# VHH binders against q9m2c9, part 7

Target 1, 358 residues: q9m2c9
Amino acid sequence: MACIVEDPQRAGQSNETQIALISGVPDDISKSCLARVPREYHMAMKCVSRRWRDFVCSDEMCDYRNEFNLAESWIYALCRDISGGVFLHMLNPFSSRRSWKRINDYPYIPMREGMGFAVLGKRLFVLGGCGWLEDATDEIYCYDAAMNTWFDVVPPLSTKRCYFACETLDGKIIAIGGLGLNPNAKRTWDIYDPLTRTCKSCSDVNIVPEMEDSFVMDGRIYIRGGVGGSSTAVYSASSGIWERMDDDMASGWRGPAVVVAGDLYVLDQTFGAKLTMWCKDTRMWIHIGKLSQLVMKQPCRLVSIGNSIFVIGKDCSTVVIDVENVRKNKMNGVMVCSSIPKTWDDDIDVISCKSVAI

## First folded at step 21 (VHH)

Design a145
Fold by OpenDDE, last read:
Structure a145 (fold): chain B 358 residues (1-358), chain A 122 residues (1-122)
Amino acid sequence: as target 1 above (358 residues)
Amino acid sequence: QVQLQESGGGLVQPGGSLRLSCAASGFTFSNHQMSWVRQAPGEGREWVSAISGSGGSTYYADSVKGRFTIARDNVKNTLYLLMDSLKSDDTAVYYCARSTYEWGFMYMFDIWGQGTQVTVSS
C-alpha cells in the first residue's frame, strides 16, 4: 500500500473560497490548459498567482505534461571553472537563441569537486564531493527545476564519497564507489529508494575505484574506472549483483558514453573525436563518424535528448548530432552537426551533464 | 531577511525534558511546513519531526515517536519541540528548518537555523 503521503501543504488550505485557477473554468480544465504552456514560459506563469505558482511547481504539472507528451528536456551541466569552483549550467535546446546559462545558487549551496550528479523527475541531485581542504562528504543537495530553487536533503549519503559514479535506475539513485576516508568506500554502493523510503548499502569486489564514467542501459548500470579506465563492471537490477563487463564491449569504451534509444554511443577521443556505436547483435563497435577537433575541446560529456546527442566540451561548447541522420549518411566522413556557440565563460570544464524533462 | 533562530538547548539528565523554540522571521510562517532536524557528533543529519503550516498535521521519526511533541504558534511565529524522556542518543545539535517537500524518506529544506545544542548525560 503506497502510503500516498498527502502533501501536507494541501491540508492547511482553510475554506477560503479557493480562487479558481482560471476564472469561470473548472480546475481540472484549467490545469490541463496550464500544462500545455511551453516550459520557457513557466517562470512567468509562476508570477500570475500563488495558486498558479504552486501548480506549476507541483509534480502534478509534470504528470499532466507527461500525459500530454509535452515534456521538454533541458540540459544541465555541472562545470568546474579555473578557480576550482563548481557550478550548475543550463541549456534550453529548444530556444531560438541557444545559450548556456549559469544557475544561481540560491540558497547558497557549497558545490564541490567530485560530486555525483543524478536526476529524478524534475529534480536534480548533487551528492557528496570533496575539496582541497575537505575530505569526502555525504551532503546531498537538490535543485528543483520547476521551482528553480535549491534544497538541502536529509538524510545524507550513507557513505561519504567523492569521484564516484552516480546513476538513476528505476526511480532510485545509485551511488557507486569513489574515494573517501572509509577504505571500504571504494567497493561499496548505495541505493536510495524514495518509494520504499530505504537506503541500502552494499559491497562488491567488482566495483572499481576512481570512477571515470557510467551509463544506464537496459536496466543495467555500467561503470568504468581504475587506472586509465581499465576496469569495468555491470550491475543488474534484477539480480542485484555486479558482474564483469563483456570484454569486447569494454574494449571500445574509450570515452564519454551515452545511451540513445537503447543503443550505446561512445565518443572515442584517443585519436581525435570518433563517435562509435555498440551493436548488440554483432557484439561489435561500429564507427559512426568523426567530429572535427576544431569544434570540440576536451574534456567532453554526452547527453541525449530524443535522437540527438549533445556533445558538451570545454567552455560548454556544444555540438548536436542527429543520430538518425548520421546513420543514414554512411559517409566515413565528418558528421553533419549543429553547434551551440561557446559561452562567455572561459576555462570551464564539464564534469557531468544530465537532462531534465518538464 | 528570512531567519530562523533556535533556543532552549542545554544539558539534561537521562529521562529529563527540554523545550526547544525556534523563532521565525522574514516569511509568512503559517504558510510553511516546519521541521526539526538534529545532528549528532560524527553522524549525519537526521529528521526528527515536522508540522504543517496550520499545525493540523504532525510527523515524527520513529526514534522520537511518543517522546517528542512538535508544536507551533503562528501568531508568535514560533516553532516548538517538546522533548520528554530524553536519552543519551538524543544528544545532538537541533536545527529548525523550513521544509518544502517530502520525497519519500528524503526531506528537503531551504532555510535553516543556527542550531541549539542538546546534551543528554548522566
Scores: ipSAE 0.527, ipTM 0.816, lowest interface PAE 0.7, mean pLDDT 88
Fold by ESMFold2, fold request of step 23:
Structure a145 (fold): chain B 358 residues (1-358), chain A 122 residues (1-122)
Amino acid sequence: as target 1 above (358 residues)
Amino acid sequence: QVQLQESGGGLVQPGGSLRLSCAASGFTFSNHQMSWVRQAPGEGREWVSAISGSGGSTYYADSVKGRFTIARDNVKNTLYLLMDSLKSDDTAVYYCARSTYEWGFMYMFDIWGQGTQVTVSS
């Protein structure tokens, strides 16, 4: 691989004498201390010195925090407003006053539908899609959540696609099926790795056009697509092989899905709002409880942090379900949940949600 | 006050050569890695080449390796791109940019020039 790999601020470093990270402390010890500061304060740490900013934004700090179980997951929502512009909202779920914050940094992603949304480490990827007056694209935008900034140059997908499944598995982004100018896109998938500029395109006749939903569980990508969600398939990254999804498992996939601590949960909103869980051992769906519909606007997206499911609806209105607690604390079958107020932005749609751990 | 200004673009035939220049002002040029980035019509931006502040390290995209040479003159605060064996695929607007961060084949820049058009056609 003949590429440039640099830490943050490498090219912008001052030629002045290097200042110790913390006076009187070896830098290795200082880095250990700085990496333990809660993520909420990382923006303030960037203001201390150039060396602090470089470390806080670095892969080294992120890797240290992950290695020592210090990483904190924040939620990012890919949103579209009435003008059709695409942007991000961010939520710190650990803040005492939880509220969504719009990310206002450039670039403004133009009018797009059917985009993929995926996470690699501290980085969020917005992939493909189709615009108001354009067919599918292979463009990728990447936001670095530690630097709070978009990359200016990002390698594209090998296949132009929209309305496709998009998930991260084994350090790579996998873009599956969908629609595009290339008639093969509907039966193909791309394996995207920005570190090696590898984007392999593969084919399988079992893949259907226009994906509805996907999730990752136990090293596999599960997809649901076709008319009424009638087609399902499973991709195993270890073998590169597509397989048929368990029919009993597929039968309960009637809404947005999320994996919490290795267990699959689905929010079925066809007749009210019911949370169900797939029990691997018994091969059956278990009713967890009902949500009150009074606070939720559809469509809803799900993301998990720890044992909590965040149900995110229109205008980023959010309900938080602690799955351990709701099994113990039901009132007449209705789950007792907390909520996070909608944004002040009017009439925004939430396209997808992911978490980023830093 | 901080500025980058490209020059030297134009029309060339396939197999031809062209030298791009980028005049830098308003910052300590020798302290910064510099890059060339290009954008073909209807395409996204593509990183082309980079050179360290001292000029001691140079880097090239696979698509241009062996054909393009990046250089800098830290006395004149000027960045260069010598383009040889040009192909139709090299047609693009070429920008010089001051590098701030890289991860794999993804790049961030804080200062950009206005760009210079290079057209390779027969």
Scores: ipSAE 0.622, ipTM 0.856, lowest interface PAE 1.1, mean pLDDT 83
Fold by OpenDDE, look of step 22:
Structure a145 (fold): chain B 358 residues (1-358), chain A 122 residues (1-122)
Amino acid sequence: as target 1 above (358 residues)
Amino acid sequence: QVQLQESGGGLVQPGGSLRLSCAASGFTFSNHQMSWVRQAPGEGREWVSAISGSGGSTYYADSVKGRFTIARDNVKNTLYLLMDSLKSDDTAVYYCARSTYEWGFMYMFDIWGQGTQVTVSS
């Protein structure tokens, strides 16, 4: 029985005369009110009182906001600078002044490559990785977006992994394949379930080596790896089995992938930047449009919010594509996009991008 | 500056006892849950024990339950780990850490000490 370390936030409920969150207002109503405050003001809210801070940083706050459909998705990019340092950058896409902001420097992940990046709830996880002279690691770091704080996580990964696929599915973190001293790690995946407090390790020969990309669609995890990304596999959580990916679908997976409203989009970067969509009905890849190379510096990563695809390239140069509009307004193959200007002079590579809704 | 400093480690025979201490500075010690975490050679870090800010609640890993006792002195800003009935498997570097919260089976820490070596050997 894993002793549930009570959330220190809960333990500090000393009988201190619980100062009402809002004077003269029942706490339940107060919480509802506080939950309705836009995310951009949450930092300020944390300065009001300890009790406000605790609530704003709580999972309860997230639950309220989700219940009221008030959750706001912000984009987080794991980035590497010229020094090899790894940093987290954040973008509020709803801001009138859309600009990337560097989050507190993570001193602990210097010069690591091949890290996993996962989101569960309000938490971002950086997993594993390797150094130039270092083998795969099992270290896990967590950034709580509500707390705006980094944490070290114990226990570490069950398997040391580098250049592995990392996805979230059904409230679980799934680490798949990768490189390491353990040759068997290439054909293994770990399922981390915070609810059951378990880590399950499995193996399957169908897991592709040297992971390049992955995405989740329709409750399945798709992975691409091998030499030149020639190998693909699909995991079904329901069956717990890895299968071969459809050849037609696999053939068009030639770049970063993102799922938007159940549809798969791929940015083919082989000859410029071509956005393509997988049509499930026809089993064909459809050309959606081309992005100008002038506005986007490769390599790019994709993340979606609602019906929008954010294409994030070097220096966090960002192009926003409204998929619905692009589908409707095919003007001469040129996609109407909005851009977020580069704000930094530094040479920054984007490793991975995720969105967090709070 | 926020700092944790462990002491009290050493060589002990199986069945012996050892007391670890951790001196905390640079933050309000009583407001934070504190933990002991250990790392055996070639192994990952393992959570050992935790104690609430007030000291009213204590938690233990199954591997140490009944043998180890965590305590704190908030006046002295010191965390303790009393280790009884030590086994060879308890050999590890023991770290004092400020714990923030548990998420599932994952423990979150934001501050660490340098660690102290505990060796249980005949």
Scores: ipSAE 0.717, ipTM 0.881, lowest interface PAE 0.5, mean pLDDT 88

Design a145
Fold by OpenDDE, fold request of step 23:
Parts: C-alpha cells; sequence; structure tokens
Structure a145 (fold): chain B 358 residues (1-358), chain A 122 residues (1-122)
C-alpha cells in the first residue's frame, strides 16, 4: 500500500516567497554549494535555517554528495554497556581528533541481544533481538545519520527474530534465520525492499538457524552459524536460492569478516588476532598479519572504509589497518597499525559496526 | 516536553462510530505530519492514517479507507480520527504518532502517545 506520505517539510511551503537558501543565489546552485560542505559541519548547517536543515537532512543532499564524490563514511558501532543498555557510537575517521562519540540515546531501546544491524543509505537500522522477557522481537529502530535522530519503524519485522543475520543487498534489507517463537523462522529469510515497498518471506533448508556472522561479497550473502559455526550458506540474489558454501572458503571463516575492495578478510580470534584474506584466484586463505593484543580488546568487530579495515574491540578500542600496505609488506609479523584511543572510561561491548556514507 | 495524549477510545458495537483525539504539546504541531497507528492483540503495529502538517493531505491504509477520517486542528494542537463502520478487526490500541517521513513501505515515527484502546464487539 503506497501511502504517498508527502514529505511534511515540503507541504508547509505555502506560496510564501520561498526564501532562497542563499540570498541572491538560485536554489540549484545553493544546493550544490551546500552539498560540498564537509560532513563534520552538517550539524552546524542545520542551525542556519529551516530550509538548510531540510536540505541537509534530505536524501537529495546525499544524492548531490554522491554525485560529487564527496560522500564521507563514518563508522557507527552498536554497543552495550554493563547495564545491558544498547547505544550507538560514532567515529569520524577523517577527523584530526579521531574520537568516538556517543549518539543521543534512544529512550526506548530496551535491553536486547541478538539484534540485527543494517545500513541503507544514510539510515541505520536496529532490528529484532531478544530481551529478558521476550524470546524474540520484531521491533525496528532507525537512526537517520543526517538528521541525527532515532525513529520507530512501522511495520515491524514480518517475523520476530533474534540472533539472525541482517545484511543489505541491492538496496534491500535482508533478515536471515535466527531464533524465535516460530520454529519455522529458523530457516526463513525476509527481504525488505523500500523501492518496491514490499516484504517477501522465503524459506530454504540451507539456512542455518543460529547465526554467528554474515557478509556480502560479489552480490552474494554469506552466512555462518550452527554449533561452533560449522554451518555456512551462500545466497545468490540472481537465483534466489541458498547454497552451501565451499569447504575451502568456509574453513578459514573463523571470526569477524569484512569485504574490502572485493576481497574477503577475516579476523581469526581463536589464538590472538590474525588477519587472513581469501584469495579468489588460488582459493586459499592467506595470512596477512597479526594484531597486537595491546592495542585492542577482544572481541572485535570489523568494518571497512576504502582500503582500510577498522578493527573495533571492547570500549571501542580501534585499530586501523591499511590493507594495501599490509599486502605489500608481507611481513609475517605484527602489523603496524594506527590506533584510536579510548575516549571514555565506561566498559562497553561492541555488538556490531557499520559505516554510513553521507 | 514533547507529549502526545490519546483519548476517545472505548467499547463500540460493530457498525458503530468512534472519534479519537490526540492532544499534542511541546512542539510546533502544525509543522509536523501526524499519524495514527494501531496495534491489535498479538499483532504488529499497523499504520492507519496520516495527515500533513497543514492538513491539506490525508492518507489512509487500505484497511480503513472510506471508513476512517483523519483531521487536525492546529489551533488546538489536536489530531483526530473519526472511525465509522467499525469492525471487529479494528479492535486495537490506537496510537497517535508524529511522523517524519515515509521510507518505502516503512513509516518513521519519533514521538508516540500512550495509546487508547478501541474494542469493537457485539
Amino acid sequence: as target 1 above (358 residues)
Amino acid sequence: QVQLQESGGGLVQPGGSLRLSCAASGFTFSNHQMSWVRQAPGEGREWVSAISGSGGSTYYADSVKGRFTIARDNVKNTLYLLMDSLKSDDTAVYYCARSTYEWGFMYMFDIWGQGTQVTVSS
């Protein structure tokens, strides 16, 4: 049901002489100019005028910035504190201070585990999860990074899910497997397509019920789960089916995974922190290097920006790995990495990390 | 403090009518799109209707189209939902919510009321 909800921000522009975004400048030019302002100043820009705010917060702004190749990726970490509270931290990796900042708390995010975390455009989604009183939820929260605002999303998930895989592919959010009250949910996935305004639910026997990790590579979704992470599957959007992952590839998937420039990297945390890469050509896992445990606190999550891997551990301890440099310097040794120091004293666990480009 | 407070819910027979109200405070009411969202027992939240800040545009879910009318009084900072020809399936907690924008099939809300119970039963 296509409820064309007119952007309320546009509806209020009655025929009052639309105050130009910039006095004496056509709006198209003004928008172009505003879109060129670095992301770190977008918050300040929103304070200039309502029209500026509306534009900066619009998808149009993102479109301009993408067109101009000005999009800047910031890292967002879904975190849990000692109390079990869930919150979002943000890192601007381009800032001189490179410090994590806590995003304003959404008052209504209950203590949850097993949540999905997905990014689509400028929006982050926190999906599902389980609480003390609930085996699984269907609640969806959205953080708009441009607006710096949390939203509740309606409708909820089609299926209540906890400890499920959540990925974005081709502009869609895909929720895969997980635990819930519905035993059939374990082998189901949902495709949420904002473009078509549809949600499709499908089932496949190859879907593993308990998800540990997932990643997207070459238009495919890879999932790992089961007892001890022994089960893997691959989804092809082209075929719409799940297949078993090849054993050689699956064998090296022993930790958080991230794709950088089309290549798969895995941080093996079994014995220390070893970065490995899947070589597509040779179909072998290549050892890239070891991370010092002094600079990061496990467990770690991975996120990539450009040619860099951000390893984010407890308390948002962050190590940055330049994969090009590391690949060139086949040093069987400790990788030289830059570190981002902890900026707060509270103990926090990082649940998931994503990047948002604006 | 931003607040939404629903009222007007109750028990009604099938075919009956109810009028829900939502009093808004703590923000410029006329600048925001408002929506009604309902949640039936054991079901997820369902978007019901929306109205633009000016009141010039109204939107309805197919399930309520032709039966429900959304309105607002910006002077009184009040949102209304006139519900006619009520059915048993309309039984739900009805929430007033400030809606920011639609994203595909998803509606985004940042402020909610506490809800008012509507029960349609013979």
Scores: ipSAE 0.732, ipTM 0.893, lowest interface PAE 0.5, mean pLDDT 88
Fold by OpenDDE, fold request of step 23:
Structure a145 (fold): chain B 358 residues (1-358), chain A 122 residues (1-122)
Amino acid sequence: as target 1 above (358 residues)
Amino acid sequence: QVQLQESGGGLVQPGGSLRLSCAASGFTFSNHQMSWVRQAPGEGREWVSAISGSGGSTYYADSVKGRFTIARDNVKNTLYLLMDSLKSDDTAVYYCARSTYEWGFMYMFDIWGQGTQVTVSS
């Protein structure tokens, strides 16, 4: 049942003579000024006053920063330790001291595998998952990056899912396939639309049941799964239909994938770490370069910011690849990359990585 | 320590009434929107009602609108839910939760009580 609840936050702006954000300055100008402050200082800003805190934590702040082209992308890694604990790490790639920081633990993220990880706006979502003794779950957790706070989300997922694909497209969160007690869940997908306040569940026989990887490119969702990643499908939002991927394209999808400036890159880890690019015009995979195994601990995940690919491996070991430079230098050799050293002594597996722009 | 504690649950006949209470401690109660959330057996959690920090605005799920009334006493740091015309479908564990904001159809909560059982049965 889609709870159409009227937005409770809009009603309470009583006309009380709200103390100006900045004394002697109109609020619109104040907001514009505050929005120009670099992201690294937003935490300090929240300590100035309640009004400052509320504004900094608001979607309005994000809107201002986007409008001014001041949004800064930080990387968030969903991680699991040896004990099975799940936590988030954060990296500010713009910092002079590039180091991963552990985000305060959400006390209730159970030791789960197969969780979905999605970003929408300033919010990160951890969805579903399963435990060793637990079947798929429908629980949703949200981390608000501006608030630096974890939340429980109600309602839960419409379908309990584990090892499913989770992507964001057109302002919606899409949960696809996966495992669960319900055998039909494998061929189902859910669309969560915050704008329309609706959750829609659909089924399609072309959905791959056991998801290994997914990405979004050109308004389409690509999924890979099945035994050994042998099955692929493409979703078109315009038609609402799942289709089979091109065989040539599918054949080169042999590892983590990321889209940079409209182009698809894959890190093939079958024989070392090879970065490949899908050429849309020739319909061929092009070898871009190799990463040294000395700088990367597998398994790894990919995330892109601008023209850079961040390769994030075990213990959050990070290699940064400038795609433009690598493409220009057509060197059949080892790619020149910058590295961020390991900061933690614990064995940490990276489950998924996303970027959040604020 | 931040804490929410529910009370007032019990067994009631269809058409009956109950009053739930939630005692809050460890935070400035009046600065936060509060909600009631329920979970029926075998079902997911369902948002029931919310009230603004000042108490000036109240919100209800369609399933309980006209039957339930949410209220708060900021001096006593207590949240209330008056439940009238109770139905069998209202049987659930009722949780008090601190809500921060609504995001579309999703409600975000950072603090929960332990819950109180409400059973509507003949």
Scores: ipSAE 0.737, ipTM 0.894, lowest interface PAE 0.5, mean pLDDT 88
Fold by ESMFold2, last read:
Structure a145 (fold): chain B 358 residues (1-358), chain A 122 residues (1-122)
Amino acid sequence: as target 1 above (358 residues)
Amino acid sequence: QVQLQESGGGLVQPGGSLRLSCAASGFTFSNHQMSWVRQAPGEGREWVSAISGSGGSTYYADSVKGRFTIARDNVKNTLYLLMDSLKSDDTAVYYCARSTYEWGFMYMFDIWGQGTQVTVSS
């Protein structure tokens, strides 16, 4: 996956930063053209020259694509096989052949459980966790989805943790609660920023130690935890205060959750697998549709791209649900479904999934 | 032809001092951030310290801050690690590495040296 290119137009030792992206074309025009190439071809572009590789992999490229509404979201699933090995699968949902691909060039992530999984820009973070003889760790692994490589050095968390909630909020990664060597870790959270090497630790009595699920909505982090998923809490970023979740809202949070255009969807797995939506103005859960257990094997994770919800189950078996009409119409929409085949790696559990737009 | 070659390792008593060197060749040394990384027996690699291409900025892992000093000589194309107040848990193979990419305090390396053994034991 790495691209090393020798470019005969490259300047010598001291002038490499002055080489044009395309000879005879101003760089502004060249960047506009390169930014319009579909993401599936970006790997090939990295092999053209060092300047092409640097631009394709840059934050500038991502910013240009976002500005012109060209960004393409791909899905990354953090997975564990039967041997306990941890790895990533990737799905390009826009490809003509939609199938999961294993990312084989990991750093050797130790066989751990209870890890966090978060996205910051074009970068995926695997945080913390614990092993059989190992207590919780503060180690972090970071995969750059534009470069398709792992960082060799990543600053750690300030608090060793496993089985914690992990979300991105306001450009920082928030690692909340969980278990660790320090018994107070269960009521703390870390605000992690690798750009400033800042990891601030905070505490509050409302944080439960056993984390089941979380989501971010309207600048707030919602957490479900406790034994059997019986406890909920809400972190309000604007105030820094932890609160109890709305009882009506909490009553329907009985499975994995995802937010689409500000609306909360939950795959309620209490009586089979049914997709529901929280309606803020009526304070009611609305039934959207039901998924067959034969099509989708639990445990399931949810991720959204546009108006599509991806339900990802065992072996990365995937159902794609389009909620555009439901979201716009609320009651008379049509639940349009399609499926994506499972991966070739049988007996794979999906720990977490996220999307990365580039 | 790009090479990094460490030297200066050895056996030292606790509380002692040691200076590691890393000779660089085959590239423009001053254009690259350089790091020291160590690996203790039975453990993964641990980043120790980094220095910018110009030498104007230095960074240290918390485990070594105040005891170790990274330096470079861009005329001699040599990276240094000055280790003071050595402890038994500083025992490791020490590698120098060239950064190919930096994002904040996250680094990717493309070239590693062969390593030099440092043993702190009584």
Scores: ipSAE 0.667, ipTM 0.882, lowest interface PAE 0.9, mean pLDDT 83

Design a145
Fold by ESMFold2, last read:
Structure a145 (fold): chain B 358 residues (1-358), chain A 122 residues (1-122)
Amino acid sequence: as target 1 above (358 residues)
Amino acid sequence: QVQLQESGGGLVQPGGSLRLSCAASGFTFSNHQMSWVRQAPGEGREWVSAISGSGGSTYYADSVKGRFTIARDNVKNTLYLLMDSLKSDDTAVYYCARSTYEWGFMYMFDIWGQGTQVTVSS
């Protein structure tokens, strides 16, 4: 079912593409200059002309910035309010004042549970899920962070899923297991590869059927199910093989996880917010520090940018922990941290958070 | 108000032909790529065909290539799908949709019509 797909940037382009980006300057030079403008000013650049807007929003711009190490990571939090409404908050960690900002809602995003949340390039995907009285869905929504707009995506997921593991690895989105009308959804995974323009479904009777949390490390997807990591598995993307997770590693995986420079960090939420790091050499969990419930209200999510771990709790209340010194020196119990104020909205939960580099 | 309204669906025998229309209002029709998307009973949505704003470029899914023809009339703000050599597999609700861009095998749509039923049966 290979679809004919034209250049993804050409949908909706106008006749203004015939005009030079900057009068009297070759387009190659102009693009080099525009790509070096800090991301916080990209919204203003879109107002200059249609050609500027098309370039700023393009995959070409993002690719250029990545190639020259100019990309800037912003954090996006998928949130739920008391009515069950789902929306995004965004944080620019490089702004002079760091504060969470609500992204304009797309009114057709369904109120669902157990959705996948994945990032590929400039795009945030919200996949699947199930409603209160509804079965699992195959619907996909995309927020394009360069265009600052939401879209319905076609085709949908190959398999209707909710409460599944959803990660990006090697430029692909991988949706694993979960629940749905298909009783075999637990034993399947879908691989979405935009570069080859394929969506492939795979199955294996031996994969772990229960999904609670996941992370990516060293080309592998680690999956946890049940309370306290009672069911774990590891998927190796290079070989397509499932394997057992190290029992000692699994025993300490009792909360959200994040990887910083190849080191696994976990926030153990069972007795307050305790940050630990897995030391592969000694096969031990190292205590790094404890976060007070008075500072941070659970449940919490983790995301990293550089050597900073962002711990994001209820109402998007955030603590930023710099782990460079801990990682290099292995300093037990020493943390360098700062706080970011909670949002104006009360009583919101953070479902998932990801970073997008543009 | 941006609106898309499909018409022309119905019951047809295998090998038959049918023409779908989609009336557009509330936006500058000629500035936008338009698509037909279908959904068979119990299945997900499937992209069928697309046409550029000017009408100069047309694209088709492999499943319909050579049998379906997409067209537009930018004076009447109307999108068309001419379906020939219809098969039972073509039974679906057909939607007119405004696309913003394409990425990989994924099509990104912001406006949809209500859909029109096409049934191909003996």
Scores: ipSAE 0.188, ipTM 0.691, lowest interface PAE 4.6, mean pLDDT 80
Fold by OpenDDE, look of step 21:
Structure a145 (fold): chain B 358 residues (1-358), chain A 122 residues (1-122)
Amino acid sequence: as target 1 above (358 residues)
Amino acid sequence: QVQLQESGGGLVQPGGSLRLSCAASGFTFSNHQMSWVRQAPGEGREWVSAISGSGGSTYYADSVKGRFTIARDNVKNTLYLLMDSLKSDDTAVYYCARSTYEWGFMYMFDIWGQGTQVTVSS
């Protein structure tokens, strides 16, 4: 009997004369109006009233914004400082004054490595990892981007994992491989499905042990791992099977990867920073352009918003590449990029980057 | 400062009963769903029970259903867990936590107590 835990937000409808969201305006109209407020002001909105706060933090708000095509994608970077402390940085790419901001302190244990980072809806999840004293953890933390609040998630991961691939596919979080106390964990993956309220654990021999990178493309999960990143595998949700990745495709996967409008881009960092694209039709990697090492400090992570690739390096140094423009302007191999300067002098490593649309 | 403080843990024999308390401070207690979560040695955290802000709705994990009773006193800002018919498998550190919402089968908490040890042993 699935205990329908009634959304505590619904239970408080005591008959108290529901103070209108906006005086003299029907709630539906009020909600529509509030939903049109830019994301940068949502924090201020939450200060107006409890009812405003609740609405702004609600899934309903997201639904309105999605319906009206008002959702704004912000970038979140999971970062580590020199002390080993883990924290989130946030970037509003639409701001005239683009700057990274540190989010409230990570509520828990500093000095974690090998964490998974996933986004579902308005929520970011930090999963697993290892520390100096722990080979692998099963802890899950959630940051709600609308609430601007961290949560601890229970139950934890089914399997303790470190340096594993973490992706979202079809509303599910998928944790793949990694290191742990259980040697068999390396060839296992877990599927967390919030809709069905289930966690499925599976194993496949084709799963590579140590994960370096992953991406989702065309409904498939691609993973790269092994010594020197030489091992690749592809998961199809339809078949539930892991297969070997195409050798030609795998050969060019020499750095962080991102999918933009269905196309795969890789930042090859072997000799400088080269952006390459996988051409599905020709089955070849195409050189798109080179990034100046002056503007970007390795190691870098990639995240895409629309047609733009955000290259986020050390200290959250950020270069923005418009892929459409670059593809059109095949001229002289120099990519026109915008840069976002770092705002602090601290030595920060970027572990992973994701975008959240609200 | 927002704080949760558990008490009432201890050693009890199988079949025995125990009452846990959690004192809340620093927030409007009645506005929040509260939960008990436990962690057995070497195991992950397990959600045990939840109660709505008003106390009108209670929820239990299958493992404790019929044996445990969650209650709250909003005047005293205190959460309770009455544990009856205790079993060895109930041995754990029990945490009081402020619940925000449930996401699928996952429970999300933003505030935790320090926990209280419950040991069920013959």
Scores: ipSAE 0.670, ipTM 0.866, lowest interface PAE 0.5, mean pLDDT 87

